VH-VL binders against Rhythmically expressed gene 2 protein (Reg-2). Designs and how they scored, part 14

Target 1, 260 residues: Rhythmically expressed gene 2 protein (Reg-2), of Drosophila melanogaster (Fruit fly) (q94915)
Amino acid sequence: MRSLSRFRLITFDVTNTLLQFRTTPGKQYGEIGALFGARCDNNELAKNFKANWYKMNRDYPNFGRDTNPQMEWQQWWRKLIAGTFAESGAAIPDEKLHNFSNHLIELYKTSICWQPCNGSVELLQQLRKELKPEKCKLGVIANFDPRLPTLLQNTKLDQYLDFAINSYEVQAEKPDPQIFQKAMEKSGLKNLKPEECLHIGDGPTTDYLAAKELGWHSALVHEKSYAYLVKKYGEDIDRDHVFPSLYDFHKKISDGAVVW

## First folded at step 21 (VH-VL)

Design z3 (from y1 with light chain F97Y)
Fold by ESMFold2, last read:
Structure z3 (fold): chain C 260 residues (1-260), chain A 123 residues (1-123), chain B 108 residues (1-108)
Amino acid sequence: as target 1 above (260 residues)
Amino acid sequence: QVTLKESGPTLVKPTQTLTLTCSFSGFSLDEYGVGIGWIRQPPGKALEWLAHIYWDDDKRYSPSLKSRLTISKDTSKNQVVLTMTNMDPVDTATYYCARVQTYTASGYFFDYWGQGTLVTVSS
Amino acid sequence: EIVLTQSPGTLSLSPGERATLSCTASQSISSRYLHWYQQKPGKAPKLLIYYARLRYSGVPSRFSGSGSGTDYTLTISSLQPEDFATYYCQQWGSSPYTFGQGTKLEIK
C-alpha cells in the first residue's frame, strides 16, 4: 500500500463501487409487486425504473431535497415506484402505495437487496489494517438518501469507514464541489490539501472528473473501455487510473503499479 | 457523428406562423435524458432559449413566449418541430436547434448545435 | 428569472496572455446548472465547460471553469489565435434557462 501513503483522506462512492444491487430493480420490484398483487413483466419494470430515475432526477433533484418546495425523500421514492408500476401495466392503488413503497424502501436498506462489489471488502479490510486512522481517514461520498448509514451498517461496511456523507442531508450532490469540501471538513483532518485526497468511484463525471478538477487524485472503476470513456467524457481521464473493479485496483496497488 | 440541421422558411410576414424543423442523426430521442431545444439569436445580440422537448415528451417553454410556441417530436423520423405564432419584426433572428444532454440526470446542457437558420420577419 | 451578467463586455488581449471572464448570477444556483459556450462569427455556439468546471470532450486543457453560488469564472491560459471569440455562460437552474449577454474576447 505504499502508493497510497501520500493520502490522508480516501473516499468512495457506494453504488457500483462498494456495493451493488444483488439483483436488478426490475426483478426485485417484480417479486415484491407479485406479493402485493401487482404483477408486471420484469423487463418492463427494469426499463420503466430507469425512465423514472431520469424523470425524478430531472423534476425533483437530489431525492427532492433541492426542490422548491422540498419533497421528502420517502415521497420521492414512492412517486418513482408508483410511476414505474403504472407505466409497466399495473398501477398500485393510492390507498396501498404507502405500505407497498415502505416495504421496498425498508428492503433496500439491507443485504437482501445489496451485496459488496468485487474486491470492495478485501480492499477496505487491507486499508484499515495498514493505514492508521489518525494518518488516513476512510469515508464515503454518495449521491444518496438518508438510508446510507443504515445500509452501510447492515452490509457491515461501516466498521471500515470513518464517516459517510449522503447528498440529501448535506443538500449538495456530486459533481458539485460543495459535497467534496464537506467530506474534507467531516474528516476532521487539520491542514488537509486536495492533493492529499483520493476519491474512488464509478461515475466518470460525478466521481472521477469532479474530484480531479478540485485537485484531488481520483480512480475510476468502470466496465467500459478506456477508449469509450475518453471519447464520451474527454481526455482528462488518465488511462493509468481506470480499473475494471476494486479487485483490479487493489491488485495494482499491491503490485506497486499505480503512480499518482 | 451527431448532426443537427434546421429547415423552414427564411422569410415570413408579420402575424404569420413560423414552422421550423430540426432534423438530426447520430442519436435517438429514445435515449434517456436526451432532448432537443430551440435557441434564437437576433443579429448582434445574445442567445435566447425558446423551448425544448425531452425523450419522454416532456415539454418546456420560455414563459414570456409560451402562448406563441408549440414543440413536438417525431422519434421515428428523427425530427423535432417548433411552431411560433404571430411573428413580428422583433423576432428576426438566427434560430438554432441543439441537443439536450445530461451526465447526472439532473444537470442539463446543449452539447451539439445545428448551423442555424436566419428567419427574417418583414412586411 | 435568473439574470446572468458577464464582465467585461469586451476583453482585448494578445496571444499568450491569460483571459479571465466573469459570469454573475442574480440568484444562487448549483454549479451543475452553469455552462460556458464559445461562439465564433457566423457559427453556432460550441460547448466548452459544463457543470461550471468540467471540460467537454475535445476542449483544450488551457480552458478551465470555476465558481459556485452566484459567481463563476472562465479562464483561458496562454491565449491562442483560435480563442478570440465571444463567450456565453448559461444556466439551467430555473426557467427561463437564460444566457449571459456575452464577453467578446478580441486581439489587442
Scores: ipSAE 0.902, ipTM 0.942, lowest interface PAE 0.6, mean pLDDT 93
Fold by OpenDDE, look of step 21:
Structure z3 (fold): chain C 260 residues (1-260), chain A 123 residues (1-123), chain B 108 residues (1-108)
Amino acid sequence: as target 1 above (260 residues)
Amino acid sequence: QVTLKESGPTLVKPTQTLTLTCSFSGFSLDEYGVGIGWIRQPPGKALEWLAHIYWDDDKRYSPSLKSRLTISKDTSKNQVVLTMTNMDPVDTATYYCARVQTYTASGYFFDYWGQGTLVTVSS
Amino acid sequence: EIVLTQSPGTLSLSPGERATLSCTASQSISSRYLHWYQQKPGKAPKLLIYYARLRYSGVPSRFSGSGSGTDYTLTISSLQPEDFATYYCQQWGSSPYTFGQGTKLEIK
């Protein structure tokens, strides 16, 4: 862990970095849908969930925050949920949509829907143990809605973190430099330099390249091969800073195998 | 490998309708976030976006040209067609089709372009 | 509509020199929506920088993008002979998705 002693700020992405879904949104939606009398195929729900995710981000970016006029983030999810079920042949009646969508929205704030990624908790524990808060801050930078603090609390990850930033409240999504700058500010560290910062995430563009371009150090947690990543995103990805999991990252760091 | 190619008439008379086809390979319009756009460039001038169509059949048109433009896709043939009515000599330009792409689901750009086809409008 | 104004219109430099190209938007836009393209005579444009700051695959490290809000910059640290071309900025923040008028980088 000596190689991390040079950093004064270490930040993490959340989705598919620190936390992942316990089940696919399709399956989860299907289960809840059944309770509300909206029965449909889980595979169709999964497919249409992904489709609506892209559509909603295209038309109403940052959970509606970047829309003019602004859309509330609850309404954003409500629209996504409504579209997902409607396209799956199980349209939710308007009189039930508010209650149904609210149930799902609340459910995804809890640990029922989320689980730690492989090695995430152990890494955070070790970091917090070895790094003094006055010397190194641990934080989160996520493209997320305002539920992020509650989720981190419910999953007990907040105990390891000094701060958490979500894109909705910052009004900027990764890879925008503004959200990274806000993290530096939120750290409260005086005279913090980009080269003293490390960002760890699963997004080749939103996390790794975005941070790297700002002068931060960056680690990419991704299941795909280095060859695949370089082919798709370019040669700016450093092979030595790509890891299949946070578990592997932790192991490599502990073994002194990572050079920054 | 991703490739795009424009095809259609290179000479159109005033008031006639231009029909251009973009044929592509190396990807599918079934891919989330992907689309095909049309951009034109008059000789010696800047680029102008005309229209594009997304994977989900959502269509976007230049507001100033919307009444003259129609875009459609045939996913099975890997083709996108653009029609432009009431052509005028001022519409003489190189017409490009390009792939619409995103890495974030919110920010889109044109990552691959066809070689372009020069369309001349003349009587 | 969002108007993108590029400056200068023409930039005359020699190989090895540093080039700085400006793109100013008529209103503030997110960096996610600002891109740079390179076009050589008789050729189609090529994506150079996306999301204002990220180099597209295959783009040399001498190219860099920066900026936020209304002001964006493309920098070429040390010009190579193959870099002499016209450069366009483009925004995807709102319709119509406009291009700048271009900066022609020519050899001095």
Scores: ipSAE 0.940, ipTM 0.964, lowest interface PAE 0.5, mean pLDDT 96
Fold by OpenDDE, fold request of step 22:
Structure z3 (fold): chain C 260 residues (1-260), chain A 123 residues (1-123), chain B 108 residues (1-108)
Amino acid sequence: as target 1 above (260 residues)
Amino acid sequence: QVTLKESGPTLVKPTQTLTLTCSFSGFSLDEYGVGIGWIRQPPGKALEWLAHIYWDDDKRYSPSLKSRLTISKDTSKNQVVLTMTNMDPVDTATYYCARVQTYTASGYFFDYWGQGTLVTVSS
Amino acid sequence: EIVLTQSPGTLSLSPGERATLSCTASQSISSRYLHWYQQKPGKAPKLLIYYARLRYSGVPSRFSGSGSGTDYTLTISSLQPEDFATYYCQQWGSSPYTFGQGTKLEIK
């Protein structure tokens, strides 16, 4: 962990970095749908969820924050949910959609839908133990809606973090440099330099390359091989800073095997 | 490897309709976030976006040319077709098809381009 | 529509020199919507920089992008002979998805 002592700010992505879904959205949606009388195939729900995720991000980016006129993030999810079920052959009646979608929206604020990624909690615990807030701030930078603080609280990750910013509230989405700048500001640290910052995430472009290009240090947590990643995203990805999991990252750091 | 190729007439008379086909390989138009776009470039001039179609059959057109443009896809054939009506000499340009791509689901760009085909509109 | 204005129209430099190309948008756009393309004579454009700052695969490290809001910059730290071409910025923030008029980088 000595190699991390050089950093004054360490930030994490959330989805598939600190937290992951306990079950696929398709399965979760299917389970809840069944309770509301909307029964359909879980695989279809999964497929259509992903489809609607892309559609919604294309047409209403940043959970509706970047839409003109602005769309509320609840409406954003409601539309996604409606489309997902409709395209799966289980259209939700309009009179029930608000209640149904709200149930799902609230559910995904809880630990029922989320679990820690491999090694995330242990890493945060160790970091907080070794790094005092006065010396190094721990934070979150996530493309996320305003539910992020509640989620972090419900999963008890907030106890390790000094701050958490979501793209919706900062009105900037990764890989935009503004959201990283906001993180630096939120840290409250004076004269903080990019080279004193480390960002850890699962997005090759949104997390790793975005941070690296700003002069931050960056670690990529990804299940794919280095060969795959460099082929797709280029040679700017450093093999030595790609890890299969935060568990592996933690181990490598502890062993002194990571050079920044 | 990803490849795109434009095909169609290289000479069109004024008022006639231009039909161009983009044939591609190395990827599928069923992939989430992917699409095919058309961009033209008059000789010695800048690039101009015309239209594109996404994987989900969502179509986008240049507002100024919308009334003249139609874009369609045949995923099974890996082809996208652009039709432009009422051609005029001012429409003389190299026409490119290009793949629409995203790494964030919200930010899109053209990552692969065909070699382009010069279309001359002349009587 | 969003108009992208590039400057200068023509840039004459020698190999080894630093090149700075500007792209100004008529209204503010997120950086993830701004891209740079390189085009050589008689060839199709190639993606150079995406999301304003990220080098596309195969692009040399001498190329870099920066900027936010309305002002974006493409920088070539040390020009190589193969870098002399026309460069276009392009925005995907709103329809129509416009290109700049281009900057021609020519050898002095």
Scores: ipSAE 0.950, ipTM 0.968, lowest interface PAE 0.5, mean pLDDT 97

Design z3 (from y1 with light chain F97Y)
Fold by ESMFold2, fold request of step 22:
Structure z3 (fold): chain C 260 residues (1-260), chain A 123 residues (1-123), chain B 108 residues (1-108)
Amino acid sequence: as target 1 above (260 residues)
Amino acid sequence: QVTLKESGPTLVKPTQTLTLTCSFSGFSLDEYGVGIGWIRQPPGKALEWLAHIYWDDDKRYSPSLKSRLTISKDTSKNQVVLTMTNMDPVDTATYYCARVQTYTASGYFFDYWGQGTLVTVSS
Amino acid sequence: EIVLTQSPGTLSLSPGERATLSCTASQSISSRYLHWYQQKPGKAPKLLIYYARLRYSGVPSRFSGSGSGTDYTLTISSLQPEDFATYYCQQWGSSPYTFGQGTKLEIK
């Protein structure tokens, strides 16, 4: 891991970087919906979950934290869930909505709904063994609600991490520079320079470009080809810092193939 | 190859209704987060946002012009239509349509613009 | 409601010089709602910088954006002949989604 020795701070995104859903929201919502008498097609639920994700982020950004009037993040999810089912043909009655949404909210705190992404645990284990906290802090920067610490505990990733920043609590989300600056503060490192920081995530804009523009180094974990990414997101994406998975990233840094 | 083009009348009399069509290609309004907006620019002056419509048919209008504007989309024809009532000489401007885009679902911008169409309001 | 004030109104510089264009918002906005556009005479605007600081595809590296809250800056590190144009900032934080009045960058 010598190619990483220059870094005093390494941060990770969570969703589709360290952790991923075990099943699609369509399948999971479908199973819970059936238990509450709201039977919907799983493909319709998946489609409408994504549609409502966009609508909620547009109209109530940062899980409702940045909304006027303010919205609690649980209300944000309840509204998303209600819309997803209503648009899929089976509205959840108001009298049942709180209990129904609470079941989903609690379930998504756990390893029942989440699993590690390919290579994430192995990478974190090696980093913690070779880069002790005195020399390098490991953290999370996620556009996420306050369930994040509990999720990291329930999936056993917290043992490898020095801190986790969620956008709801700090009132700042990626790609805004403030959340990266907050992570540098949270690290507790004195005289930390941007070039001593590495951010690893799956978002071309929210993770890779956002950190790179601030003078951090960054790595992009993404399924799409480099050609697709450059066409959509521009030439500031470095081919040598794009990886199909954390497994591939880990292999490349172990082989000394990555130059920063 | 994203393209947008404005079409409609270039001369309108005061009090008449202006109808402009934005025809686009290289993307679909079925894409999540995508939309079409209308922006105008009086000769020699700054840009002014008028309205936009998102993929989910959510519509936004400039508050000062809201009573005069209607925006609609036809996804199958790749077209968005803006209607502006009660035109006045002060409304003389180049009218642009532009694609609404987001990479975060919360932050939006106009990434591709049509070449614009000059609409003159005169008797 | 949010007024974007750009300064200076006109900036006269020579090729090779560094240009600094200011955009001040009447109230604080999240950086991801602030964007910069370039407009050459007789042409449509083009997106340069989105989310205050990220270069759009095809934009030369001499362009950069910075700032947060109420104060935002567009910088052109070494002016090229094709950079003489009018520049607009635009906010998407609150309706109406306003543009600044523009800064005209002209050859000295």
Scores: ipSAE 0.903, ipTM 0.942, lowest interface PAE 0.6, mean pLDDT 93
Fold by OpenDDE, last read:
Structure z3 (fold): chain C 260 residues (1-260), chain A 123 residues (1-123), chain B 108 residues (1-108)
Amino acid sequence: as target 1 above (260 residues)
Amino acid sequence: QVTLKESGPTLVKPTQTLTLTCSFSGFSLDEYGVGIGWIRQPPGKALEWLAHIYWDDDKRYSPSLKSRLTISKDTSKNQVVLTMTNMDPVDTATYYCARVQTYTASGYFFDYWGQGTLVTVSS
Amino acid sequence: EIVLTQSPGTLSLSPGERATLSCTASQSISSRYLHWYQQKPGKAPKLLIYYARLRYSGVPSRFSGSGSGTDYTLTISSLQPEDFATYYCQQWGSSPYTFGQGTKLEIK
């Protein structure tokens, strides 16, 4: 992993980079819904969850933080949950919605809903073993609500990380440069240069291109082929910095096959 | 390949209603986050957003023109229709339809445009 | 509404020169809501830069975007003959989703 010795800051995205859902939100929502008397088809829930995700992000970006007036992130999720079930034919009564949504909100702070992505834990372990915190900081930059620290703790990923930044608290979402700047500040490293930073994530725009444009080094973890990615997002994506998983990334780094 | 094409009358009389159709291919309005927007440009002037419709049938209109505009979609036909009532010579412009796109679910832009159709309002 | 003011109105330069175009918003917006379009005479606009800083697919590396808050900049490091066109900034932060008045980049 000698190629990483040049970096003083290494940051990761969370969703679908370090952590992924154990089950689809549709299935998870379906299970919980059943407990509360709201029975729906899991596939419908999944579909409508995704739909409401887009709607909510469109209308109330950054979990409501960037909306005027500001929406609380709990209310944001409550609205998403309500819409998801309503559109799935199982509208939650208003008198039950608060408790129901809170249950889901709390559940998704736990390891019940999340699992490490392939190679994430091993990579973090190795990085922390080889890189001393005084020389290289490990952090998280995620478009996430304030539950992020608790989630990282509950999944035991916090033990490898020096800091974690979520977009809600920073009041900026990736790919906005401000959230990356906040990460540099949070690192506490003096005279940190962009070229000394590496960001790893699954978002071609939010993670890879965003970081790269700022002068950071960037690695994209994505299941799609390079050909697909470059066709859709352009030639600024470097083939040598696209990996199907963190496991693969770790392997390539260990083999000395990655050139920065 | 993504393509968009505007169709409709190129000449409209004052007070009449303009109906424009955007026909597109290479994508579907069933895709999450996608939409179709209309933008016009008077000769020699800047671009002006008129309206757009999202995949979920959410419609957005220019506040100043809202009372005159109606936008609708037919996903099965890959068409979006814009109607503008009470046309005036000042509404003479090239009208474009464009695809609304997002890579973040919160930041939207127009990534593909039709060639535009010049609509002249004259007696 | 958010007014986008572009400057200069007209920029006369020669091939090979550096071009700097400014877009100022009447109020602060997130960078992910600011985009740049290129339009040549008689043609439809083309997306050039999205999210203030990211080059759209097929856009040459000589184009770059920067800025935050109310001030955004499009830079062309070395002008090519095909770059002479009108450039528009556009915001998608709030309705109406306005465009700037444009900067015409013409050959000197």
Scores: ipSAE 0.950, ipTM 0.968, lowest interface PAE 0.5, mean pLDDT 97
Fold by OpenDDE, fold request of step 22:
Structure z3 (fold): chain C 260 residues (1-260), chain A 123 residues (1-123), chain B 108 residues (1-108)
Amino acid sequence: as target 1 above (260 residues)
Amino acid sequence: QVTLKESGPTLVKPTQTLTLTCSFSGFSLDEYGVGIGWIRQPPGKALEWLAHIYWDDDKRYSPSLKSRLTISKDTSKNQVVLTMTNMDPVDTATYYCARVQTYTASGYFFDYWGQGTLVTVSS
Amino acid sequence: EIVLTQSPGTLSLSPGERATLSCTASQSISSRYLHWYQQKPGKAPKLLIYYARLRYSGVPSRFSGSGSGTDYTLTISSLQPEDFATYYCQQWGSSPYTFGQGTKLEIK
């Protein structure tokens, strides 16, 4: 992993990079819904979850943080959950909505809902083993709500990380340069240069291109082919820095096959 | 390949209603985050957003023109229709339809545009 | 509404020169809401830069976007003949989703 020794800051996205859902939100919602007497088709819930995800991000960006007036992130999720079930034909009664939504909100900060992505834990372990915190900081940059620290703790990923930034608390979402700047600041490293930073994530725009444009090094973890990615997002994506998983990234790095 | 094309009358009399249709291909309005917007440009002037409709049938209108505008979609036909009532010579412009797109679910832009259709309002 | 003011109104340069176009917002907006379009005479606008800094597919590397808050910049490092056009910034932070008045880049 000598190729990584040049970096003083390495950051990761969380969702679909370090952690992924054990089951789709629709299935998870369905399971919990059933416990509360709200029975619905899991496929419908999954579909409507995605729909409401887009609607909520459109109308109330950054989990409500960027809304005027500001919406609390719990309310943001409550609204998403309510909409998801309502649109699925299983509207949650108002008297139950708070308890129901709170249950889901709390559940999703635990390891019950999340699992490590392929190779994520092993990579972090190896990085911490080889890279001392005094020389290289490991951090998280995620479009996430304030549950991020708890989630990282509950999944035991926090032991490998020096800091974690969520978009809600810093009031900036990827790909905004501000959130990356916040990460540089949070690292505490003096005279840190962009070229000394590496960001790893699954978002072609939010992670890879965003970081790259700032002068960071960037690795894209994505299941789609390079051809697909270039066609959709342009030729600024470097084939040599696209990996199907963190496992593959780790392997290639270990083999000295990655050139930065 | 994504394509959009505006169709409708190129000449409208004052006080009449303009109806424009945007026909598109290469994508579907069933895609999350996608939409169709209308933008106009008077000759020699800047661009002005009029309205757009999202995949979930959410409609957005220019506040100053809201009372005159109606936007609707037919996903099955890959068409979006814009109506503008009480047309005036000041409304003479090239009217464009454009695809609304997002890569983040929160940041939207117009990535593909039709060629535009010049609508002249004259008695 | 958010007013986008572009400057200069007209920029006269020669091929090979560096062009710097400014877009100033009347209030602060996130960079993910600021976009740049290129329009040639008699043609529809084309997306050039999205999210303030990212080049759209097919856009040459000589184009770059920067800025944050209220101040954004489009830079063309070395002008090519085909770059002479009108450029518009546009914000998608709040309704109405306004455009700047445009900067016309013309040949000196």
Scores: ipSAE 0.950, ipTM 0.968, lowest interface PAE 0.5, mean pLDDT 97

